# Designs tried in a protein design chat: VHH binders against p49116. Part 209

Target 1, 238 residues: p49116
Amino acid sequence: EGPLLSDTHVTFKLTMPSPMPEYLNVHYICESASRLLFLSMHWARSIPAFQALGQDCNTSLVRACWNELFTLGLAQCAQVMSLSTILAAIVNHLQNSIQEDKLSGDRIKQVMEHIWKLQEFCNSMAKLDIDGYEYAYLKAIVLFSPDHPGLTSTSQIEKFQEKAQMELQDYVQKTYSEDTYRLARILVRLPALRLMSSNITEELFFTGLIGNVSIDSIIPYILKMETAEYNGQITGAS
Short names: E, the ipSAE of ESMFold2; O, the ipSAE of OpenDDE; V2, 0.75 times the mean of E and O plus 0.25 times the DockQ between their complexes.

## First folded at step 12 (VHH)

Design ve3 (framework vhh_enristomig; at its last look DockQ between E and O 0.02; V2 from the best seeds 0.00; counts 0 for: pae E 15.2 > 2, placed apart)
Fold by OpenDDE, look of step 12:
Structure ve3 (fold): chain B 238 residues (1-238), chain A 119 residues (1-119)
Amino acid sequence: as target 1 above (238 residues)
Amino acid sequence: EVQLLESGGGEVQPGGSLRLSCAASGFTVSSNHISWYRQAPGKQREWVSTIYSGGRTNYAESVKGRFTISRDNAKNTLYLQMSSLRAEDTAVYYCATLSDYLRQFGDYWGQGTLVTVKP
């Protein structure tokens, strides 16, 4: 049995809308987020082990962890995205809603705390100077999490997660041999992802979804897309 | 406000040509990946073509060699040049960015422009 990830899974290049507008409007933010979402899903779909789990299991996994994957993507692409600027813009848009008294005090607090958590997480990852290989393995560990409710094939998922962890360990040992505690420092950041609300993330980055449409509801359709159609939606594909 | 407005649809004979336009406002077409979609009567909506921000293009297999997606940055307009049109190309055509696609997924789409291919 070969490795879980190959060098092809390390590449994770997000292309931002260009040029960046002086005023970051909701469309710009949503477009950027949409691209990141598709890139993340594309990455997942490219993993043979992920494909081997079957469509139903794949759908369940992504539905369960898309927020965590997305957040890792934000951290990884924070510089290219100018994430701090995007978050500032989001806060500004939120302030307009606050002024109009559309949100309760408790909700405002929740949203602001979420933004803080996102920023703190991304800053912490930047401080650790996480490289592309480490991000790939961390995403794999997050993707192949067997502890989500309602999953099938949990034994196989667990095996894949363990494989991801082992490969990460081997990589860190080889690449950062002088830092004996680097692996631990990296892994202890993962629990922060579970504290983040997918609903709030969706509200912040995907504002404007029509009707009852949600990221959760869209994921199955994206994963069922034919390769040609899927590639048509994302830069760098085919 | 970001808007995309489709136009150029009409009736055409098989083998004929038609050029669709998508006029954008509130954003720059060159800064976005923009796609054409179509929905035929009684069928699901399908992806047709995409022009990426970098200028690269992609097409559905069913339209390769017949359709050409392009843009005029000065006019902030997207185009779809259709040639060798077939009856199966009959549909309402829509243009959308990726975020628009997600927002409208399985729900509301813009007005679109109707293309009818018939003798």
Scores: ipSAE 0.736, ipTM 0.887, lowest interface PAE 0.7, mean pLDDT 92
Fold by ESMFold2, look of step 12:
Structure ve3 (fold): chain B 238 residues (1-238), chain A 119 residues (1-119)
Amino acid sequence: as target 1 above (238 residues)
Amino acid sequence: EVQLLESGGGEVQPGGSLRLSCAASGFTVSSNHISWYRQAPGKQREWVSTIYSGGRTNYAESVKGRFTISRDNAKNTLYLQMSSLRAEDTAVYYCATLSDYLRQFGDYWGQGTLVTVKP
C-alpha cells in the first residue's frame, strides 16, 4: 500500500544553537547533539509504516538503532554542525590529556579510534555526494532492521526494509542513471554503522546533560511526546 | 564541592580478590559517567573501567573478565570488584568523573587507594 516514504520525509534540517562559542564546550556540543537526536526520532515517528508497528515494537526498534540513525544524521548534517571542527577540538583535548598524564592511554586510544571511524564514515558519505532522498532511505533501511535481537513482528519489519531498499534502488536508477554502481557503493557504507559504539557516542555528544543521561532510558518518553514538545526540543527551547 | 573518596585497597597474593569503593558527595553517582583509573609508580595514569549514567559498562582490555564495575545508588557509591589479580595490577587506584572531557568544569579525582599484588 503506497510508498514507504513521501517527500515530506526527505526534509531534514538541523538548526544550531547561536551564537557558536569561541571555545567549543560540552554545553554547545550537547545542545547541538540533542537537537539532532530529537530531529532523528521525530523523523522516525512520522513514518506511517513505523506508526503501524505499535508502541512496544517502535521502542524496541529505536533502542536497537538510535546510534546508527544518529550517526547517519551526523554525516548528513556534518557541514551545518561544523562536525569536523568539533571532532578536531575533541582530539586536541584528548592529546593534551595524554601529555598532562591525566587519562589512560588505552581509554584515549579507544575513543580516538571511534572518532577516526566516525570521521572516515562522514568523509566517505561526502565523497559519494549522498543526497537527501538517499539519506532518508538509508535511515529507513537502518530503522527497519529485522536482525536485532528481541524484536517481535520480524516478518513485517523485514517487509518494510525490503520496501525501503526497493524504493532506494528505483530512486538511484532514475536519478543517477549514468552511474550504474552507485547503489552498490552506497549500500557498502552501511556495515560501518554497526561498529559505532553507543557508549562512546554518549561520551562524546551527551555527557553535558544535567546529571548525564542514558539515551536508552529516554527513548520511550521521546516517542510518546506531544507534537508541541517535539518542536520545542528540535528548535532548542530547552 | 564534589568529593570522591576511595577505600578498600591493600596487599593481596596473586590470584586474589579485592573490592574497591568510591564514596561520592556533591553529585549523584547514578546520574553521571564515573570511571576507575590506576597509576603504578613512575608510570602514566591508566584508564581501567567506566560505568555510564545509563548503567552500561566498559573495560580496558587488560582487565576484561577480571574486574567488574558497579554502583549502589542508595549509598551513592561506586565499586570495583577485582579478581584474578596479577603483579601488573599493583597501583594506586582512583575514581574520577567522566562528565567534562572538554575540561570546562574540570576533572574530579579521588585521593586514591593503594593496591599491592605481591610478585
Scores: ipSAE 0.000, ipTM 0.186, lowest interface PAE 15.2, mean pLDDT 81
ESMFold2 (binder alone), look of step 12: mean pLDDT 81; pTM 0.820

Design ve4 (framework vhh_enristomig; at its last look DockQ between E and O 0.01; V2 from the best seeds 0.00; counts 0 for: pae E 21.5 > 2, placed apart)
Fold by ESMFold2, look of step 12:
Structure ve4 (fold): chain B 238 residues (1-238), chain A 119 residues (1-119)
Amino acid sequence: as target 1 above (238 residues)
Amino acid sequence: EVQLLESGGGEVQPGGSLRLSCAASGFTVSSNHINWYRQAPGKQREWVSTIYSGGRTNYAESVKGRFTISRDNAKNTLYLQMSSLRAEDTAVYYCATLSEYLRQFGDYWGQGTLVTVKP
């Protein structure tokens, strides 16, 4: 009937912890990532179409796609986060772990490959100059994915994804009318999101957040938070 | 409220130069796609140039190499540096934002600034 997203869904402003430490540490990285995660979850649950699916469906949907939303958030905020600096600090920490024989070579190879894939994805999105409206629709497309196992209301989710795709197409065609292949170039980047490992994302960014509790297990609580609680988590305030 | 205000138009001789500006308010030029369009008498509006949120630029074939779009983020202002002007460049020039998210307020256009290139 009406548009899938409104003006409020385009705004996506991440505030970094201050001050930035001279030497990055796990606390700074985890706080930065936590703010992005909560900002992403707040964004998702503010969408009327998402609210219409009901809480059980919402939880299942976000559990299936949170890493894709987070990765899109990393790409969108890579400059303000100084993401390349954060990833370099993580690489240095992994090198120290090798020197102390704390990690196997196969695991380190997996983690380094994941970091490279993440950097490549973020760089490719920056080269395309993806704007805030395009990011909002791309996030909606990954959020309303009916292909994940265990989902209910698959038909309704498909309709919302189709609506997000149509609105993205209309936006790109109007805004970038001289660039016939922009939509295709953008959409070709999305499959890489499904190949990102949520387990490695948790190890890179969330080791200190909740002790040994996975992001998947806290999603129901995040989705039920009141707005004031989100603002506290997004800014690091209590 | 979003407002766009063009200035810098005037008369020039063929081969001359002008710099147009577009002061934006209620709208951040560094975060959005912003365009220059032009409309010659009796013709439809024609896209001229775009600066994208990340700073990438693009140009209509008829103006490539002669026009340069830029912005000053601190002043929230868009510019069009026009060089090697020809009679065919005579038009009212507009800056505009065309966004689905701002459709509730309509497409936003400035009032335009007239550029006249004397033959």
Scores: ipSAE 0.000, ipTM 0.120, lowest interface PAE 21.5, mean pLDDT 80
Fold by OpenDDE, look of step 12:
Structure ve4 (fold): chain B 238 residues (1-238), chain A 119 residues (1-119)
Amino acid sequence: as target 1 above (238 residues)
Amino acid sequence: EVQLLESGGGEVQPGGSLRLSCAASGFTVSSNHINWYRQAPGKQREWVSTIYSGGRTNYAESVKGRFTISRDNAKNTLYLQMSSLRAEDTAVYYCATLSEYLRQFGDYWGQGTLVTVKP
């Protein structure tokens, strides 16, 4: 079979709402996050191997890893989206809730630690100067993770993950031949994604959108969107 | 506060025309991707059209060639010009950004504007 990813899967361009307001309100944050979420889902859908798994398996995979994909997207698009500014704004909004005693001390700690983990992860990726190809392969490795509970076709998923890993290895060896340990440095970042709480991520970036509904429950609907509707919502290209 | 307010709906005969408006507040229409959606009685919500921040437009196949999405930047308003209307175009029409699309799952929609196509 051909490669898992092609050059078309390397492009990952997030279009931000413009202009950036002086005060980053909840709408701006949620809109930005929504676009990134859709971009990530669209990216997954564009992979032939992903489509080959079937709708049910596809949905299950995305449900299992959407937070990790989203986080990788944050890292990849951190500069364009001014992630530090967004996170600061989120913290400011949280401060209001804190002042109103809406959150327990333990919850505040959890949320703040999560924000720190997000920032740290993104900073670490920036320091590594991860390029578009490497991000694409990392996302594929995360997407085709066979170790999530309840998955079907785990053997096939594992094969796709191995293929992604092999292609990444080949790419790194070819592109960064002088850096013998680059692959290892990149891959050791992936465990940090598993430390991220999907619930807290949802709370931070999607507050006020879905209420008591989870991103998990919305994913099937996103994945079923028509291509014409999906396209352009994030890139502006029709 | 961000708000979108739909208007312009009404009753029209088949083959007729109607122009819907979506007045935006709290954000700039020209700087955002904005969509028209519609929901017919007993049917699921469907995407109708998008005008992107760059000015490009897209349409569902069912309305292509009949509907035109546009915007007035000075008025911060989105429009949907509908022509050659059909009975199947009968629906409540909504305008929304992508995040607002997601909000529907939390039972958040604007009021919409009702379009009824009948003799």
Scores: ipSAE 0.724, ipTM 0.874, lowest interface PAE 0.6, mean pLDDT 91
ESMFold2 (binder alone), look of step 12: mean pLDDT 81; pTM 0.823

Design ve5 (framework vhh_enristomig; at its last look DockQ between E and O 0.02; V2 from the best seeds 0.00; counts 0 for: pae E 19.4 > 2, placed apart)
Fold by ESMFold2, look of step 12:
Structure ve5 (fold): chain B 238 residues (1-238), chain A 119 residues (1-119)
Amino acid sequence: as target 1 above (238 residues)
Amino acid sequence: EVQLLESGGGEVQPGGSLRLSCAASGFTVSSNHIHWYRQAPGKQREWVSTIYSGGRTNYAESVKGRFTISRDNAKNTLYLQMSSLRAEDTAVYYCATLSEYLRQFGDYWGQGTLVTVKP
């Protein structure tokens, strides 16, 4: 009982590797994305309601939603990451790819469509100028999604999601009292997150870091990390 | 067309004060979230402060308690009152906002106004 999130859960400060190279490379992109991923996992782990669900349920939830949390993080941190520059560099490299066979180009087209959807989502969030409190509640709504296959404790998860929705509603009503439709405009953006492909996100942002493994396979280890290890991964100082 | 015109920058001694202005046209200051950013030479642009459409304000930790964001709706103008200035505050200061017609990331930006805090 009590509020789902506190002011400590609003802080979401991404620190980029310095300096940004004149020509973007896979290492810089992967390091930047890794910092965002670890920051997002640290954020989720810090929530008392998340802790209350237990380690196995925690792992299942994050496996189901990590791409949606990551995508919200991209939108929230798009300016500090120079995300538009990163995506433009990726698109340029894909367009310059050698076309050895017409059929081999189908994956490139699929990846470009995903990039377009990601840009459209981030643009729509930037257009609404979503604030840090709103992002925190949106991430909580996404995290506590009871409709993923294989989850246990779905009634408790649904209760937490409803609490996040109610707290977002109260916040928006209080803070944006002159903007009657703001909550509806914000919530209508969430379905777009389900269109984002986790395997394409891995290909775009994590190929140089992760090797052959998917991010969902390393999530149990990320969630078990000691706080000092976590801080090293977020800042690149380890 | 959205236009943002910063002014009020200049040279100041440590501990001094400056008031920056951002005259806006092409949109209504009171109906939008408006931000101050700064960029020191050779550094990345960093967020400084925001005033939300509802009037709530927020600040980066590095400036909290020293800077105050405000607006004058009648003049469609945003302000940043800076006090207790330090050498690390030396930067070009930008005001920024979003437009509903934006098709890419980022806010609309002004040309910036230079603030120099002498050693």
Scores: ipSAE 0.000, ipTM 0.130, lowest interface PAE 19.4, mean pLDDT 80
Fold by OpenDDE, look of step 12:
Structure ve5 (fold): chain B 238 residues (1-238), chain A 119 residues (1-119)
Amino acid sequence: as target 1 above (238 residues)
Amino acid sequence: EVQLLESGGGEVQPGGSLRLSCAASGFTVSSNHIHWYRQAPGKQREWVSTIYSGGRTNYAESVKGRFTISRDNAKNTLYLQMSSLRAEDTAVYYCATLSEYLRQFGDYWGQGTLVTVKP
């Protein structure tokens, strides 16, 4: 078989709502997050190997890793998103909730730690100067993770993950031949993604959007969209 | 505050035309992706059309060639020109951003505007 990813999978361009308000309201944050989510889903759907797994397996994979994909997307699009500003706005909104005694002390700590982890991760990726190809392969490695519970076709998923890893290795060796340890430095960042709570991410970026409905529950609907309808959304036929 | 307000709905005969409006406030229509959706009685929500920030447009197959999405930047308003209307076009029409689309899963919709196509 051919390569897991092609050059078409390297492009990952997020368009932000405009204009950016002086005060980042919940709508702006949610809209930005929604766009990133859809972009990430679109990216996944565009991979032939992903399609080959079938709809049920695809759904299970995305449910398992959407937070990690989303976080990688945040890192990749951090500059375009002005992520620091968004996170600051989220903290401000959180402070209002704190003042109103809507959150327990423990919950506040958890949320703040999560925000810190997100920022730290994105900063670390920026320091590494991860390029578009590397991000694409990292997303693929995260997407095709066979170690999530309840997955079918785990052998095939593992093969795809290995292929992603090999292609990343080849790319790094070719592109950054002078940096012998670059691959290792990149891969050791992935465990940080598993420490991040999907529930807290959802709360931070999607609060007020879907109410009691989880992103997990919405993912199947997004993935089941016909191509025309899906493309009619943010990803439009370009 | 971001708001989208639909208007222009009404009763029309088959083959007739109608123009819907979506007045936006709190954001710039020309710089954002905005979508039309519709929901017929007893049916699921259906995507109708999108105008992207770059000006590109997209349509559901069911309305392609009959509906035209456009915008007036000066008025910060989105339009849906409907022609050759059919009974199956009867629905409440909504305009929304992507986040608002997702909100529907939490049972959120705006007011919408009712379009009724009948003799």
Scores: ipSAE 0.639, ipTM 0.849, lowest interface PAE 0.8, mean pLDDT 91
ESMFold2 (binder alone), look of step 12: mean pLDDT 82; pTM 0.832

Design ve6 (framework vhh_enristomig; at its last look DockQ between E and O 0.01; V2 from the best seeds 0.00; counts 0 for: pae E 14.7 > 2, placed apart)
Fold by OpenDDE, look of step 12:
Structure ve6 (fold): chain B 238 residues (1-238), chain A 119 residues (1-119)
Amino acid sequence: as target 1 above (238 residues)
Amino acid sequence: EVQLLESGGGEVQPGGSLRLSCAASGFTVSSNHISWYRQAPGKQREWVSTIYSGGRTNYAESVKGRFTISRDNAKNTLYLQMSSLRAEDTAVYYCATFSEYLRQFGDYWGQGTLVTVKP
């Protein structure tokens, strides 16, 4: 078998909703997030190894790691998304909720901490100056994580993850030969993703769009969506 | 069905003026944010101006003071009055609108209209 990822998998271009509204409202935020989510899922679909796992397995896999993939996507697309502005807007929205006494103090703390973690993670990735290849491999490593409960074909998943790791290692060694510890610095960021709550992420980025529908429940539909259909939505209808 | 149709493009000399139109259908211009974008040859598409549902307007720094975005509610049409045109304003101009349901319908763009500024 050939490499797990090719140059085609390095491309990860997020198109933001247009036009940008007067202020970043919930709809804009949700739409932006949805696009990122879709992009992430479709990226996964583009990987032959992912397809080889079968629909049931790959769906379960995405369900397990969507938050991590999404977060990596946030980091990767932070500039294009104006993530800082989005997060600020989310905070403002939360403040309104707080004023309306909709959230408990504990909940507020949890949500704010989550936002902080997101910011910190993205900032840390920016500081490391992670390139497109590295992001691709990191996403692959996250995607092909065998340690999620309920997964089938864990041996195969592990194999794919190892392959992703090896390819990343090779890439870093070739591209950043003078930075002996770059690989380690990059990989040690991954645990931070596991500390982030998917529920809180969903609440922050998706509640305005999907309401009471869970990301978990829509993942199968996203994965079944045709790429052309997705692209059509992103580029707009003319 | 949401449709946008740009018109009014053409050739103009530097310093000249041109008025673009964007005829909208399938939605109410006055109730939505609607924008002009442009794409020059070999360059990325860039935002030019927006008129928000509330009537507020915003402009890219490169066109401030020269371009004016407006709308005719009765005609459901967006306009871009361009003055003091420069060579760097040469581009295909697009109008676009944001939908609250972009997840289903996506962003809406017109076909574009070409503006060429040359002596």
Scores: ipSAE 0.005, ipTM 0.266, lowest interface PAE 11.7, mean pLDDT 87
Fold by ESMFold2, look of step 12:
Structure ve6 (fold): chain B 238 residues (1-238), chain A 119 residues (1-119)
Amino acid sequence: as target 1 above (238 residues)
Amino acid sequence: EVQLLESGGGEVQPGGSLRLSCAASGFTVSSNHISWYRQAPGKQREWVSTIYSGGRTNYAESVKGRFTISRDNAKNTLYLQMSSLRAEDTAVYYCATFSEYLRQFGDYWGQGTLVTVKP
């Protein structure tokens, strides 16, 4: 049996493209987001319980939850990424797009509502001072969600999620013994992740040059990549 | 060279239907995000709908439930099926793709096709 996660799953080190440009641009934002995505997928693939479910189940799980994992990654790495600065730059360019008559008010409203939800989520996580162990367990709870339609091995997935929840509970109670309500405060943050739109996330962070593909379509290939290739994608050396 | 060519516009009665086409060359429709926009006389251009390379779709609130975006990967063509058309839908309709998010949105545009919904 053993623990669901080991200490190696707690390390989540994002490196940013260097140097940060004086004026943020699409290339910098997309490279930064790509590194986070590959880091998140590498993290998920490294979990023995995930590996045990088999390739088809792995693909189905990640397709269902990649945006939630990415959003948790944004919150965890918000300071390193200067996420507030990135989001402010996106808002500024959306405003300029209105002045240049490129976008309708309805589209901008949809995108701005998503940005606000994302900012609120990240701020709430920062206020709780969520640590790396807690993030790792939250990501595992999100990854092993049995509720998605079409999944096989749903009972096993549910058992892995329950194990992640139990290990988070044990960690919080041991580490934050003076804070009786910390676990509850952390867990009530998770429903907000389901409000995040994967297609708007792609528009905000993954709109690239000619030939970019949706995240959903590349997930099987990302999950099959060799570790050295992951490291190249995470650092931009690919 | 990226080129987009819209067709299928015309005059239609209120409540009627039209299907717009956008023939693409110079890139693969199935591998890219592609959008429809429209511009009514005297109005700013507005986003209508997007289909993402993974097949997911999104719509402006004003057209949800009435318009359907789709594609035919074999023909490298994007479609907009418009139903329950109203006078407010009268506009020139454009297809467009993203090229650079923060500097330009929908960098590659077609010439547009006119849709007129009679009073």
Scores: ipSAE 0.000, ipTM 0.149, lowest interface PAE 14.7, mean pLDDT 81
ESMFold2 (binder alone), look of step 12: mean pLDDT 81; pTM 0.828

Design ve7 (framework vhh_enristomig; at its last look DockQ between E and O 0.58; V2 from the best seeds 0.00; counts 0 for: pae E 12.5 > 2)
Fold by OpenDDE, look of step 12:
Structure ve7 (fold): chain B 238 residues (1-238), chain A 119 residues (1-119)
Amino acid sequence: as target 1 above (238 residues)
Amino acid sequence: EVQLLESGGGEVQPGGSLRLSCAASGFTVSSNHISWYRQAPGKQREWVSTIYSGGRTNYAESVKGRFTISRDNAKNTLYLQMSSLRAEDTAVYYCATISEYLRQFGDYWGQGTLVTVKP
């Protein structure tokens, strides 16, 4: 068997709406988030091992990990997205709800903590100076997680995850030979992703978009899109 | 507030031409990737064409050579010039950004514009 990932899977370029408005409105935030979501799903679909799992398994897998993939994408694209500014804008938009007493104190705390967790995670990744290859492998490790409930083909998923881990290890050893503990430092960041609520992420980035519809319910449709349609929506590559 | 308003639909004979418009407000068309979609009666929605922020275009295979997507930056309007129309082109046509596309998946469709190609 060949490698899990190729150089083609390393490229992860998010194109932002241009120009950035002076005031980041809900549309801008949702559009940016949507592009990242699509890019992440398209990336997953481009992996031969992912395709080999079949449509049903693919759908279940993405449903289980889309928040983690999305968060890794945020970290990877934080600079291009001006993520700190987006998060600040999100907070500002939430202030109206707070002022109108629409949210409980506990809920406000949860949301704000989530925003903090997102920012902290992204900052930590930036501090580690994670490169494109490392991000690709980390995304693969997250994608091919066999420990989610309800998954089929868990043995195969585990195999793919192990392969991703091995390839990451080999890459880090080769590229960062002087840093003996780099792999460990990178991998210990992954548990932070599991602490993040998909519901809150959805609320923060997609509330003005999908209404009462969940990202979970949309994932199957996105994954069924033709390649040309994907390209037409995201990269501009024809 | 972001709005997309489709217009220009109508009845046309096979082989005829029609020009659809998508008037945008609240965002700049030239700065976004924006697409046409269509949904025929009893069929699933399908992608038709995209004009990218950089000006490049892409088309579904079924409409290549017959449809042309364009934009007027001054009017902040997207167009779809349809020629050599066929019965199978009969559908409600929608324009959307990627976020609007997701919104539509949530059964939140815009009004669209109906194109009917008579047999």
Scores: ipSAE 0.351, ipTM 0.711, lowest interface PAE 1.8, mean pLDDT 89
Fold by ESMFold2, look of step 12:
Structure ve7 (fold): chain B 238 residues (1-238), chain A 119 residues (1-119)
Amino acid sequence: as target 1 above (238 residues)
Amino acid sequence: EVQLLESGGGEVQPGGSLRLSCAASGFTVSSNHISWYRQAPGKQREWVSTIYSGGRTNYAESVKGRFTISRDNAKNTLYLQMSSLRAEDTAVYYCATISEYLRQFGDYWGQGTLVTVKP
């Protein structure tokens, strides 16, 4: 059948809230992250193969992979988001919380380790100079993961993942013909996504350390959201 | 801390008009997406309208042509002008940013402002 993704699925433009505040605050970070989340969800649900799986399967897939999809989005948009500046501000906040004895040492250690892993992942993707086509196929590979518990239609999901892998291979071989091992170098970065904690991602980017938002709980509503509201939540995505 | 204070609700006859206000503090209305939502008794909360940081507006199909979202950047205030009101518009109306929307999604929303369209 035709290609899994079209050129329209390669465009991934994140627009930041403006103006940037003099001091980074939780609201600016959460708004920026929310725009990326909606951009990622819009990307996923626009894929014909995703649409073909049906609403219940769509919800199950996104619940299983939203953190990996979001993390790929962070890496792809790290420069436009000034992600390193955001993470540095969070680290400074955490260090002040230690000084004031507001958080347990165990929790702060977990958050700091996650920040380090995220920075390392984003740096490794930047060093490989991953392009927009490659990111789109990587996102498709993590989206169509057949191994998650409770999925139906796993054979069909597996076929879509295999198709994403084939199309990535064809793209890399054609576009980077001089670099025989580029595909292998790209694919070895995917296991790092499994190490990212969705709980800590929510705390870093969506509610701060005191928040109570669960992205897993709201995914069904985001995926069913009226199209007009959905498209309007993404500045410059049109 | 972000504060959003809704006001302007009340009782109105069918076909009447109301203007809702949302006074914002802790963030800048002109730099963010900000929305109106409503919840009728016993029903799920539903999206009504959004104004985006660039000034573009969108509306739910059920209110398009009857409601107008706007803002006053000097007062850091969002408005919803409601006209041609119908019984089905009876609800508690809330304003939210996208981040506050996510924060409150699985929790009790604040007060809101009640709009009642009389039978």
Scores: ipSAE 0.000, ipTM 0.206, lowest interface PAE 12.5, mean pLDDT 80
ESMFold2 (binder alone), look of step 12: mean pLDDT 81; pTM 0.820

